# VH-VL binders against Prolyl 4-hydroxylase subunit alpha (phyA), part 8

Target 1, 225 residues: Prolyl 4-hydroxylase subunit alpha (phyA), of Dictyostelium discoideum (Social amoeba) (q86kr9)
Amino acid sequence: KIFNKESLNQLEKKGYLIIDNFLNDLNKINLIYDESYNQFKENKLIEAGMNKGTDKWKDKSIRGDYIQWIHRDSNSRIQDKDLSSTIRNINYLLDKLDLIKNEFDNVIPNFNSIKTQTQLAVYLNGGRYIKHRDSFYSSESLTISRRITMIYYVNKDWKKGDGGELRLYTNNPNNTNQKELKQTEEFIDIEPIADRLLIFLSPFLEHEVLQCNFEPRIAITTWIY
Short names: E, the ipSAE of ESMFold2; O, the ipSAE of OpenDDE; V2, 0.75 times the mean of E and O plus 0.25 times the DockQ between their complexes.

## First folded at step 1 (VH-VL)

Design pr4 (framework fv_prolgolimab)
Fold by ESMFold2-Fast, scan of step 1:
Structure pr4 (fold): chain C 225 residues (1-225), chain A 123 residues (1-123), chain B 106 residues (1-106)
Amino acid sequence: as target 1 above (225 residues)
Amino acid sequence: QVQLVQSGGGLVQPGGSLRLSCAASGFTFSSYAMYWVRQVPGKGLEWVSAISGSGGSTYYADSVKGRFAISRVNAKNTMYLQMNSLRAEDTAVYYCAKEYDFWSGYPDYFDYWGQGTLVTVSS
Amino acid sequence: QPVLTQPLSVSVALGQTARITCGGNNIGSKNVHWYQQKPGQAPVLVIYRDSNRPSGIPERFSGSNSGNTATLTISRAQAGDEADYYCQVWDSSTAVFGTGTKLTVL
């Protein structure tokens, strides 16, 4: 259970929450790392593109990661049969993230999650992702959009100077609920260390991945709609 | 299909009271903050009041604070505006409106609007 | 409480570009939304968060916001664009609407 009065207050007021030692299981972390890197080495990941308005833009100067979408059915089973046998430990992680989704539904008034979406991302040496938001509102009340971003890191040997930090641009720390989203100079750099889970409010916090001086930089992201 | 259907408008004398209703359908009512916005005939839009999805937080424009009370009954999918001590200056078309936010609290923009209901305060 | 100032009226010829401004101190630091209101009807959201279009709003509608001025731009104006337009921001615990602009398509 990750949500108590203190952590909920932090998420509501600051817009983000950092949880270290999320799985607290070195064997599982190592297996998730191996599965993730093997997907990349077997050329299962596609060079990522950035959505520019209604257009998809593929440019390494904007984002240099390789991504793989992981689709699960309503019973939490990986839809691709071949993938299912290959990423059993990533699927274990996704089950744990689903528990957090259920916790949001149980403890946050009016949350009412609709669905989740997951991607595996790998950055190579020199890779980066410029400042962006994960979500935008729509005028249609029934339009599905990302509400929560959860990023899980598995970089076991990361050390200061390796780069690849996620720079999170913090909104007014006392008034995230005002929803004034203008770019600020206030930020925190989140080190992509193994077994760290970062949770933040998708529509409200701009972020970027700083240039990597190591490889592979591996992250598994689940969005809650 | 999202719909906001308003009722309760009419003619009232200065110092009188009226209660407006806004019946919602097509979305999970308790998940969204709701608002009242008014428009004096021939003038622009003026925000009046807001209520969080749970009903736990209410907000008022300075011009109506102490005279108007916003409320909601989530079990009935209905929001209300109780207007007391009405003045000629309160004569306006009143709109209810919906926020696109799964969190209770502060609006960014008004997603869907009701049809409006005329309130006339005159002797 | 900030005040958002719009021109009272703007005229545009059919097929030309209309620009409607919304002035406010440091408005470029706020998210600006735009509504269209036709006579006898409720307002309709046409631009949200400075430059984003809701589903169903034509690409002819665009927005920008910097410094002390936000602008709604309507390219290739059509007769059906004739309406009142309002900008809006959220400030602390209240919504603030602009003074409104009547767009006439000649």
Scores: ipSAE 0.000, ipTM 0.419, lowest interface PAE 12.8, mean pLDDT 81

Design pr5 (framework fv_prolgolimab)
Fold by ESMFold2-Fast, scan of step 1:
Structure pr5 (fold): chain C 225 residues (1-225), chain A 123 residues (1-123), chain B 106 residues (1-106)
Amino acid sequence: as target 1 above (225 residues)
Amino acid sequence: QVQLVQSGGGLVQPGGSLRLSCAASGFTFSSYAMYWVRQVPGKGLEWVSAISGSGGSTYYADSVKGRFAISRVNAKNTMYLQMNSLRAEDTAVYYCAKDYYDSSGYEPYFDYWGQGTLVTVSS
Amino acid sequence: QPVLTQPLSVSVALGQTARITCGGNNIGSKNVHWYQQKPGQAPVLVIYRDSNRPSGIPERFSGSNSGNTATLTISRAQAGDEADYYCQVWDSSTAVFGTGTKLTVL
């Protein structure tokens, strides 16, 4: 299990949790890397964009990754048999992340998860993603929104100077006091190293992907709604 | 049993150089980040430098950046601190320390410490 | 550059509870670790990530961290608890130690 007293306290107070050696299986990590990069090389990923007003547009100065949605929800989409056969080890990872979702339902009062979404993302040299939040919180909103972000990295040969760190802007996620939230713009840079799982509270932590000086930078992200 | 054994240190004149060594045993050395922390006699602790398990990532306190270089030779289970352009204010007991988790530079804390090595910079 | 402020000294009577504070802006958003250092010895980790005890550390040691203050609590103080205590956080790419507190057991 991931969630003991320490991990729950970490998430509640700091808003994030880092788990290194998540799978702790070098062969499995290599297979996930190969599957992920092969999806990219076979043109299965599309250039990511953002909404401005009512229209989607692409701007590499804002977001420079290539993405593929991996569908696991039978109500929205079922994975094609050919896809399932080519991403068996990615699906193994996603099964492990589903267990974490189940733990959230068990240990966080009234969490009641609704669904998950998964995205494979590849950044090339020069790619970045400017500061953003994965979700918006509103107590009057009827909109179902992301609550938890889980990012898994498979970059085996990452070294200092390669860039592509995730800069996470840290605040007290349970603090609704505007003054305390603005006291400091603290951040931490999370190196996107292989077998690292980052979990954080989607509505509360702004983050960015710093410019990559290597390629491919690969990350698999699952959001819990 | 985890053990960190330090060597090096001594008296050096301002502008001089020294290299400290920290020999590790009792754990998988290459899996843990390692650190240097110093303490001026009678004063508090000051973090100096960090190195990831692989040696690929290094961090330095602003006061030593550009003058000190941390390194490790995993095959020898040994970490080093090369200190150049030494100043009187570098006079301190230097401790090597081990990270609690297999982690290379985020939220480190130190579960085991070496015995300390005195470095005196004086003319 | 950030400073973690501790009281210079704290006195506690044998068998009573000592409380050592570590003050810092929004320190409750960080993980706080605590070290004990006896004269002529290297520091020893006594609390990590706010409230957790390493193996071998007595249950008398506990920690908390919220808002702008982290606290190390030593219940049923013993003569052997007399030492200097330091809090520590990681801030971006730097480990920051507190100013240190000398605990005297009377």
Scores: ipSAE 0.000, ipTM 0.418, lowest interface PAE 18.3, mean pLDDT 81

Design pr6 (framework fv_prolgolimab)
Fold by ESMFold2-Fast, scan of step 1:
Structure pr6 (fold): chain C 225 residues (1-225), chain A 121 residues (1-121), chain B 106 residues (1-106)
Amino acid sequence: as target 1 above (225 residues)
Amino acid sequence: QVQLVQSGGGLVQPGGSLRLSCAASGFTFSSYAMYWVRQVPGKGLEWVSAISGSGGSTYYADSVKGRFAISRVNAKNTMYLQMNSLRAEDTAVYYCAKGRYYGSGSYFDYWGQGTLVTVSS
Amino acid sequence: QPVLTQPLSVSVALGQTARITCGGNNIGSKNVHWYQQKPGQAPVLVIYRDSNRPSGIPERFSGSNSGNTATLTISRAQAGDEADYYCQVWDSSTAVFGTGTKLTVL
């Protein structure tokens, strides 16, 4: 029910999919927003750090968000009992994203998902994240790699000029040339509006979060390995 | 039908060398990572080494790093383990194994018959 | 040096259910694979990614994985199930095997 032949073909050919009105339930979206912002206000999120060699440091010029990892077991249950009781509606969202993972396993030959990881991220005024990839394609690597990125937005009052768009670089959406990215810059700016789900192929599309002129900018990301 | 056929084991003195071979058939060899796993007689399984499908990336357990070298010749559908500076603690049955899937979801779906390596005076 | 802890031995009566555990810190966040090894033979994959059965493995074999414990369950145990069983996970790029469990079918 979530995917059809056209949307799967677009994901294969373009490398990304945008689904608006994903939950299509205003009350549920508001509860997810409230839970997300309350985690931030209760100081449950940490400033995202950067690791340089053996040293770790915070560098807001590179990444300016606050993050909280949400750990779920293989049966899709939140491992932290206190957290589980306070983010029930976020967990509902994650169950919906898990249905998408199951569709990938059922529709894409040899997809065979391995695990998922989830992150809640909040950006304040001035926050940004420079160009990066969530994973790297390498037939040479035996380490675990993210294959799918799913980002869900809950920013219900976002308007043009607020910034914080996700700039997705589309100059290598082709899976056959993933080892060599083309240097010509093509991109699309994805507005972080409420009830929007962005899905893209983690190893192939570079992206960045443009500077935010509003707060809080809230996104919940699940990666499929 | 997937098959992994091993050879090259035997008795060797401490400090000596042996090369194990694993001949593969029934699948596209260059598309899969290959592994060596050993087992001391009467004991458990211990992962030894890994090689990527192209042969460009190799990995080793700390216990063998610097002494063992894994390699493959995709044109011959064969993987090797060159074992140098052998110690009594290296005495084990050595299995070659085929990987399936990627990352932490990777598992050993087919195993060779095993080759006994005995390091003793 | 990470160790996946298994009981040294488990006994089960014919037709009863055997449960073999694999303990590890936060193992429920990892994919657990299970291998069966009979004397003088190479290991055989019986469960992959927590709960999936390869072709040829009977439905009596099932798996689960949550919290700090993964479990291999063998229902309606048969004499031919008597073997050593090993769990296995990946710790980054290294494969880690459990200590192994000898299953005896009485």
Scores: ipSAE 0.000, ipTM 0.420, lowest interface PAE 15.9, mean pLDDT 83

Design pr7 (framework fv_prolgolimab; at its last look DockQ between E and O 0.03; V2 from the best seeds 0.00; counts 0 for: pae O 8.6 > 2, placed apart)
Fold by ESMFold2-Fast, scan of step 1:
Structure pr7 (fold): chain C 225 residues (1-225), chain A 121 residues (1-121), chain B 106 residues (1-106)
Amino acid sequence: as target 1 above (225 residues)
Amino acid sequence: QVQLVQSGGGLVQPGGSLRLSCAASGFTFSSYAMYWVRQVPGKGLEWVSAISGSGGSTYYADSVKGRFAISRVNAKNTMYLQMNSLRAEDTAVYYCAKHPYWGYTSYFDYWGQGTLVTVSS
Amino acid sequence: QPVLTQPLSVSVALGQTARITCGGNNIGSKNVHWYQQKPGQAPVLVIYRDSNRPSGIPERFSGSNSGNTATLTISRAQAGDEADYYCQVWDSSTAVFGTGTKLTVL
């Protein structure tokens, strides 16, 4: 169970929540790491920021990760049968994240989740991702956009100085008034250590991935719409 | 424009039942959680119940749990509060209220006009 | 479970600043919302998420929230501000209202 009154209050008030020892299962974490890195080593991930006919150097200066979208059907089954046999432990993690989505639906009267979207990301030495939001707030009820970002890290032996921290800008924790969004002056750096789950409100908190001085930096992100 | 129009109040004996209605317009009803809040005449506000947009989740204050049932019929844009085993302490003006347009936090952006429920012998 | 305590009444002179407090253990860790209620009328939202004003609420209304006290501030008080004021938090699966404050504009 993820949410007690304290964690719900923190997410509501500050717009983010950090959960260490999320799975608390070293064997499972190791298997997720192996599956993730093997997807990369077998060329299953594409270089992010690529747009055919666009300046490739500028794309890499924006985001330098390699990504793989993981598609699951309405019954939480990985759609690609070959993929489902090779990432069983990543799928276990996604099942746990889906339980968090269900918990949001149960404890927040107006949450009413629509769907999820998952991405595996690997950064190499020198990789980064400049400041951005995962979505935007719309004043129209008809807009479908990401509302919750959940990032799970599997980087064992990460140490201070390795870089690759997620800098989370904390000025706009849950402000639905777009005209009153503050400039992003306050931030925290979140170390991408193994078995850490970061949850934050997608339209309100800008964030960036600082330059990596290690590789691979692995993160699995699930968005709730 | 958002409107919440209430009906169904009245006088009832202790142990009796009443059903309140709240008819909504001006927003996509099925997309929003709805609430009941009551107020004893001359006293403060007390939250009573909540229902999710789909009607799949319901919430109750401890004082009414097991006696009151919140429901909604999205096709009619209407929410109900079925009140059973009524007690003198349930005497209050009952307001329906709407969850705000968007966001994680729960508060009440629009309120109905209120319906008086009197429980007395 | 949380109790939100407000003063029973506050008086303010026309044109002066009124402050209405809402006390609760660690209330600064929660979002506080404020409602205005005039006699015989339904409540009206005047502040949401500590310090934000809904469309149509004058800038004279402001809010703050830290530690154990949230405060609704009404600057340049007008006769029409005379009402009962309630603070409110959402605590997991329940809404909790303050005890209410009657504001009298002299």
Scores: ipSAE 0.449, ipTM 0.762, lowest interface PAE 2.8, mean pLDDT 86
Fold by ESMFold2, look of step 2:
Structure pr7 (fold): chain C 225 residues (1-225), chain A 121 residues (1-121), chain B 106 residues (1-106)
Amino acid sequence: as target 1 above (225 residues)
Amino acid sequence: QVQLVQSGGGLVQPGGSLRLSCAASGFTFSSYAMYWVRQVPGKGLEWVSAISGSGGSTYYADSVKGRFAISRVNAKNTMYLQMNSLRAEDTAVYYCAKHPYWGYTSYFDYWGQGTLVTVSS
Amino acid sequence: QPVLTQPLSVSVALGQTARITCGGNNIGSKNVHWYQQKPGQAPVLVIYRDSNRPSGIPERFSGSNSGNTATLTISRAQAGDEADYYCQVWDSSTAVFGTGTKLTVL
């Protein structure tokens, strides 16, 4: 369980929580890494750049990763049969993340999660993702937005200088001790090291992926709605 | 600066209807659950209703369930309380309130100025 | 719903320390929040999660919570502290407020 008085206070005050050694199982971490990279090496990921209309193009100036959406049924099974045979250990991770979703539902008043959405992302050398927020507004959907971002990292060989940090902008509006106007943005750079789980409040914390000087940079993201 | 500005109170006969409004500024409205709390003059505070940040989930005290409807329009930064089938016991000052995004430790960090609703023949 | 019991009134001499209690079964396992309400005004949060002060609340306001009692402490009481005070916990899906205490500064 990740929720106690201290961890909930940190999420409310700072808007994020970092959990290192989340699985604490080197064999499992290695299997998840291998499954993730093999999806890329077997050409099962697509470029994440934006598309416009019927014309085909990509805008790598915005986002340079390769992605795969992972869909599970109500029994926590990967719906795509080809994926289910090749990402069994990623599915194990997703089961652990579902336990965290249940904690949100159990301990946070009026949370009442609706669904999750999971993405595998792989960056190559030179890849990046400019500053953005994970929640967006749709005038036609007044009821659904991402509320919690959970990012699991498996980059077992990452070292200082490799780049690819997640820059998390930490001006959390839930922190009642910050009433002063600030004109410069505060941030922390989060190293994407193996077995690190980052949890943050999707609507409030803008973030970016700094340019990678290594490959692959692998992250598995689950959003809670 | 967080601000909650209320409108819509007044005098209404039993069985009547009234709609309260709470206009928000100074924060990302759609990211916060919002609440109605009431206070009979000279008495304590009573929780009435809540709505999730997206508006997808609504909650009511048993005393108002089926008669009151909470709603929000996030594009207008405004929450509403539609009060139907009003009774004398609903006479109170109604406050809108915001609490932190979530929490094991839920509290109301900002309150509207209050709106008096009087239900009387 | 649990009842959070507060004394009806508390008096304190100007410059002295006031203590306002909030009683509940095993309230020490819950986070307790405190609100100040002056006549004709909305409540204002003065303590959250037992002992934290929001920005703008003077350091002379403090809180504690253990066992069956949470306590709001106001040191160096000022005339402007005269108000009603409510404790609050979260129970399941709802806020539960204490019965309220009128603080009189003599």
Scores: ipSAE 0.012, ipTM 0.536, lowest interface PAE 8.5, mean pLDDT 83
Fold by OpenDDE, look of step 2:
Structure pr7 (fold): chain C 225 residues (1-225), chain A 121 residues (1-121), chain B 106 residues (1-106)
Amino acid sequence: as target 1 above (225 residues)
Amino acid sequence: QVQLVQSGGGLVQPGGSLRLSCAASGFTFSSYAMYWVRQVPGKGLEWVSAISGSGGSTYYADSVKGRFAISRVNAKNTMYLQMNSLRAEDTAVYYCAKHPYWGYTSYFDYWGQGTLVTVSS
Amino acid sequence: QPVLTQPLSVSVALGQTARITCGGNNIGSKNVHWYQQKPGQAPVLVIYRDSNRPSGIPERFSGSNSGNTATLTISRAQAGDEADYYCQVWDSSTAVFGTGTKLTVL
């Protein structure tokens, strides 16, 4: 059991939860790093772009990460066979994250998760991601949206000054009205240290990736729908 | 043991070109970013250029931007610095340097022996 | 770009402790690295990330970083420690080196 009463309260009141030593396995962490970086080295990641409606553009000053989507089917299997064979430990991580998803389904009434999406992201020196929201929640929306964001970090030996922190802007997680969501100047910086799992409410909390003074900055993000 | 062996320096006239090489061994070359740092004789160290492990990302000091080109051939475990439009102020010992594993900070854990580049008429 | 200021020279008696400072605005919030350079040789990393020693570097070498000053400390100074020492930080996509300090062992 990952969540206790306190953790759930934290998530409800603050909109985020930090779990350190998530895997608590140095070997797995190292292997996840290797697999992640290998995907990058082998040019399996693409430069992330910005989207506005039908317009697509790339601007590293806005978003400087390289990304790879990791698609898993309803049986939690990676669909791409080549990818599956090369990221076994990442897949292990994703299995653990599925346990979290299942726990949400069990402890949150009517949560009823539909699917997950996973993205491997790599930042280089100077890389950043400006303030954004992962989801725009609307009770009237007919579209399925991201409800939970889970970010797993594999940055061993990260230290203050290295940059690449996730700046999480605190907002009222109980405010489900998109129109009432305001940008706040209150924030918490979350160090992207190895084996840290950040969970936050996708519709409510804006966040940014501060400029990296190191490379590669590696994070694996899974969204629960 | 990590080894960085440099070559390609020498005397060149202003406006000329040189190509420096840095041959790496003792580590998985493609897993590490590589750097060029130069030092004017009797002076301090100046960062020149950087290239990511994959070669997909390159960086340059303002002083050399547009004139120098960093590249690498991972299959050959070799990094290069193509220096064009050389100026007198480019005269320096050039060092190749290795980025540490895990790349959390951009320090240089290993250095080449250096290559003297002299730009003079 | 940040400017890293080092003393031009530091002298230390044999067997005594030398301290080389690296000053910078809020340098304590950054990771500072130190390099030793002997005449005619390439720099050698002696301290990384403020206080870590690479393999092969003796325990006599230590580092600290807080506030506006990073310090390289060399205890029980030996003749072989005579060299130029450079501090270094990373600023965005640029590596910045200190002005360098010549350490003389008397």
Scores: ipSAE 0.012, ipTM 0.556, lowest interface PAE 8.6, mean pLDDT 88
ESMFold2 (binder alone), look of step 2: mean pLDDT 90; pTM 0.918

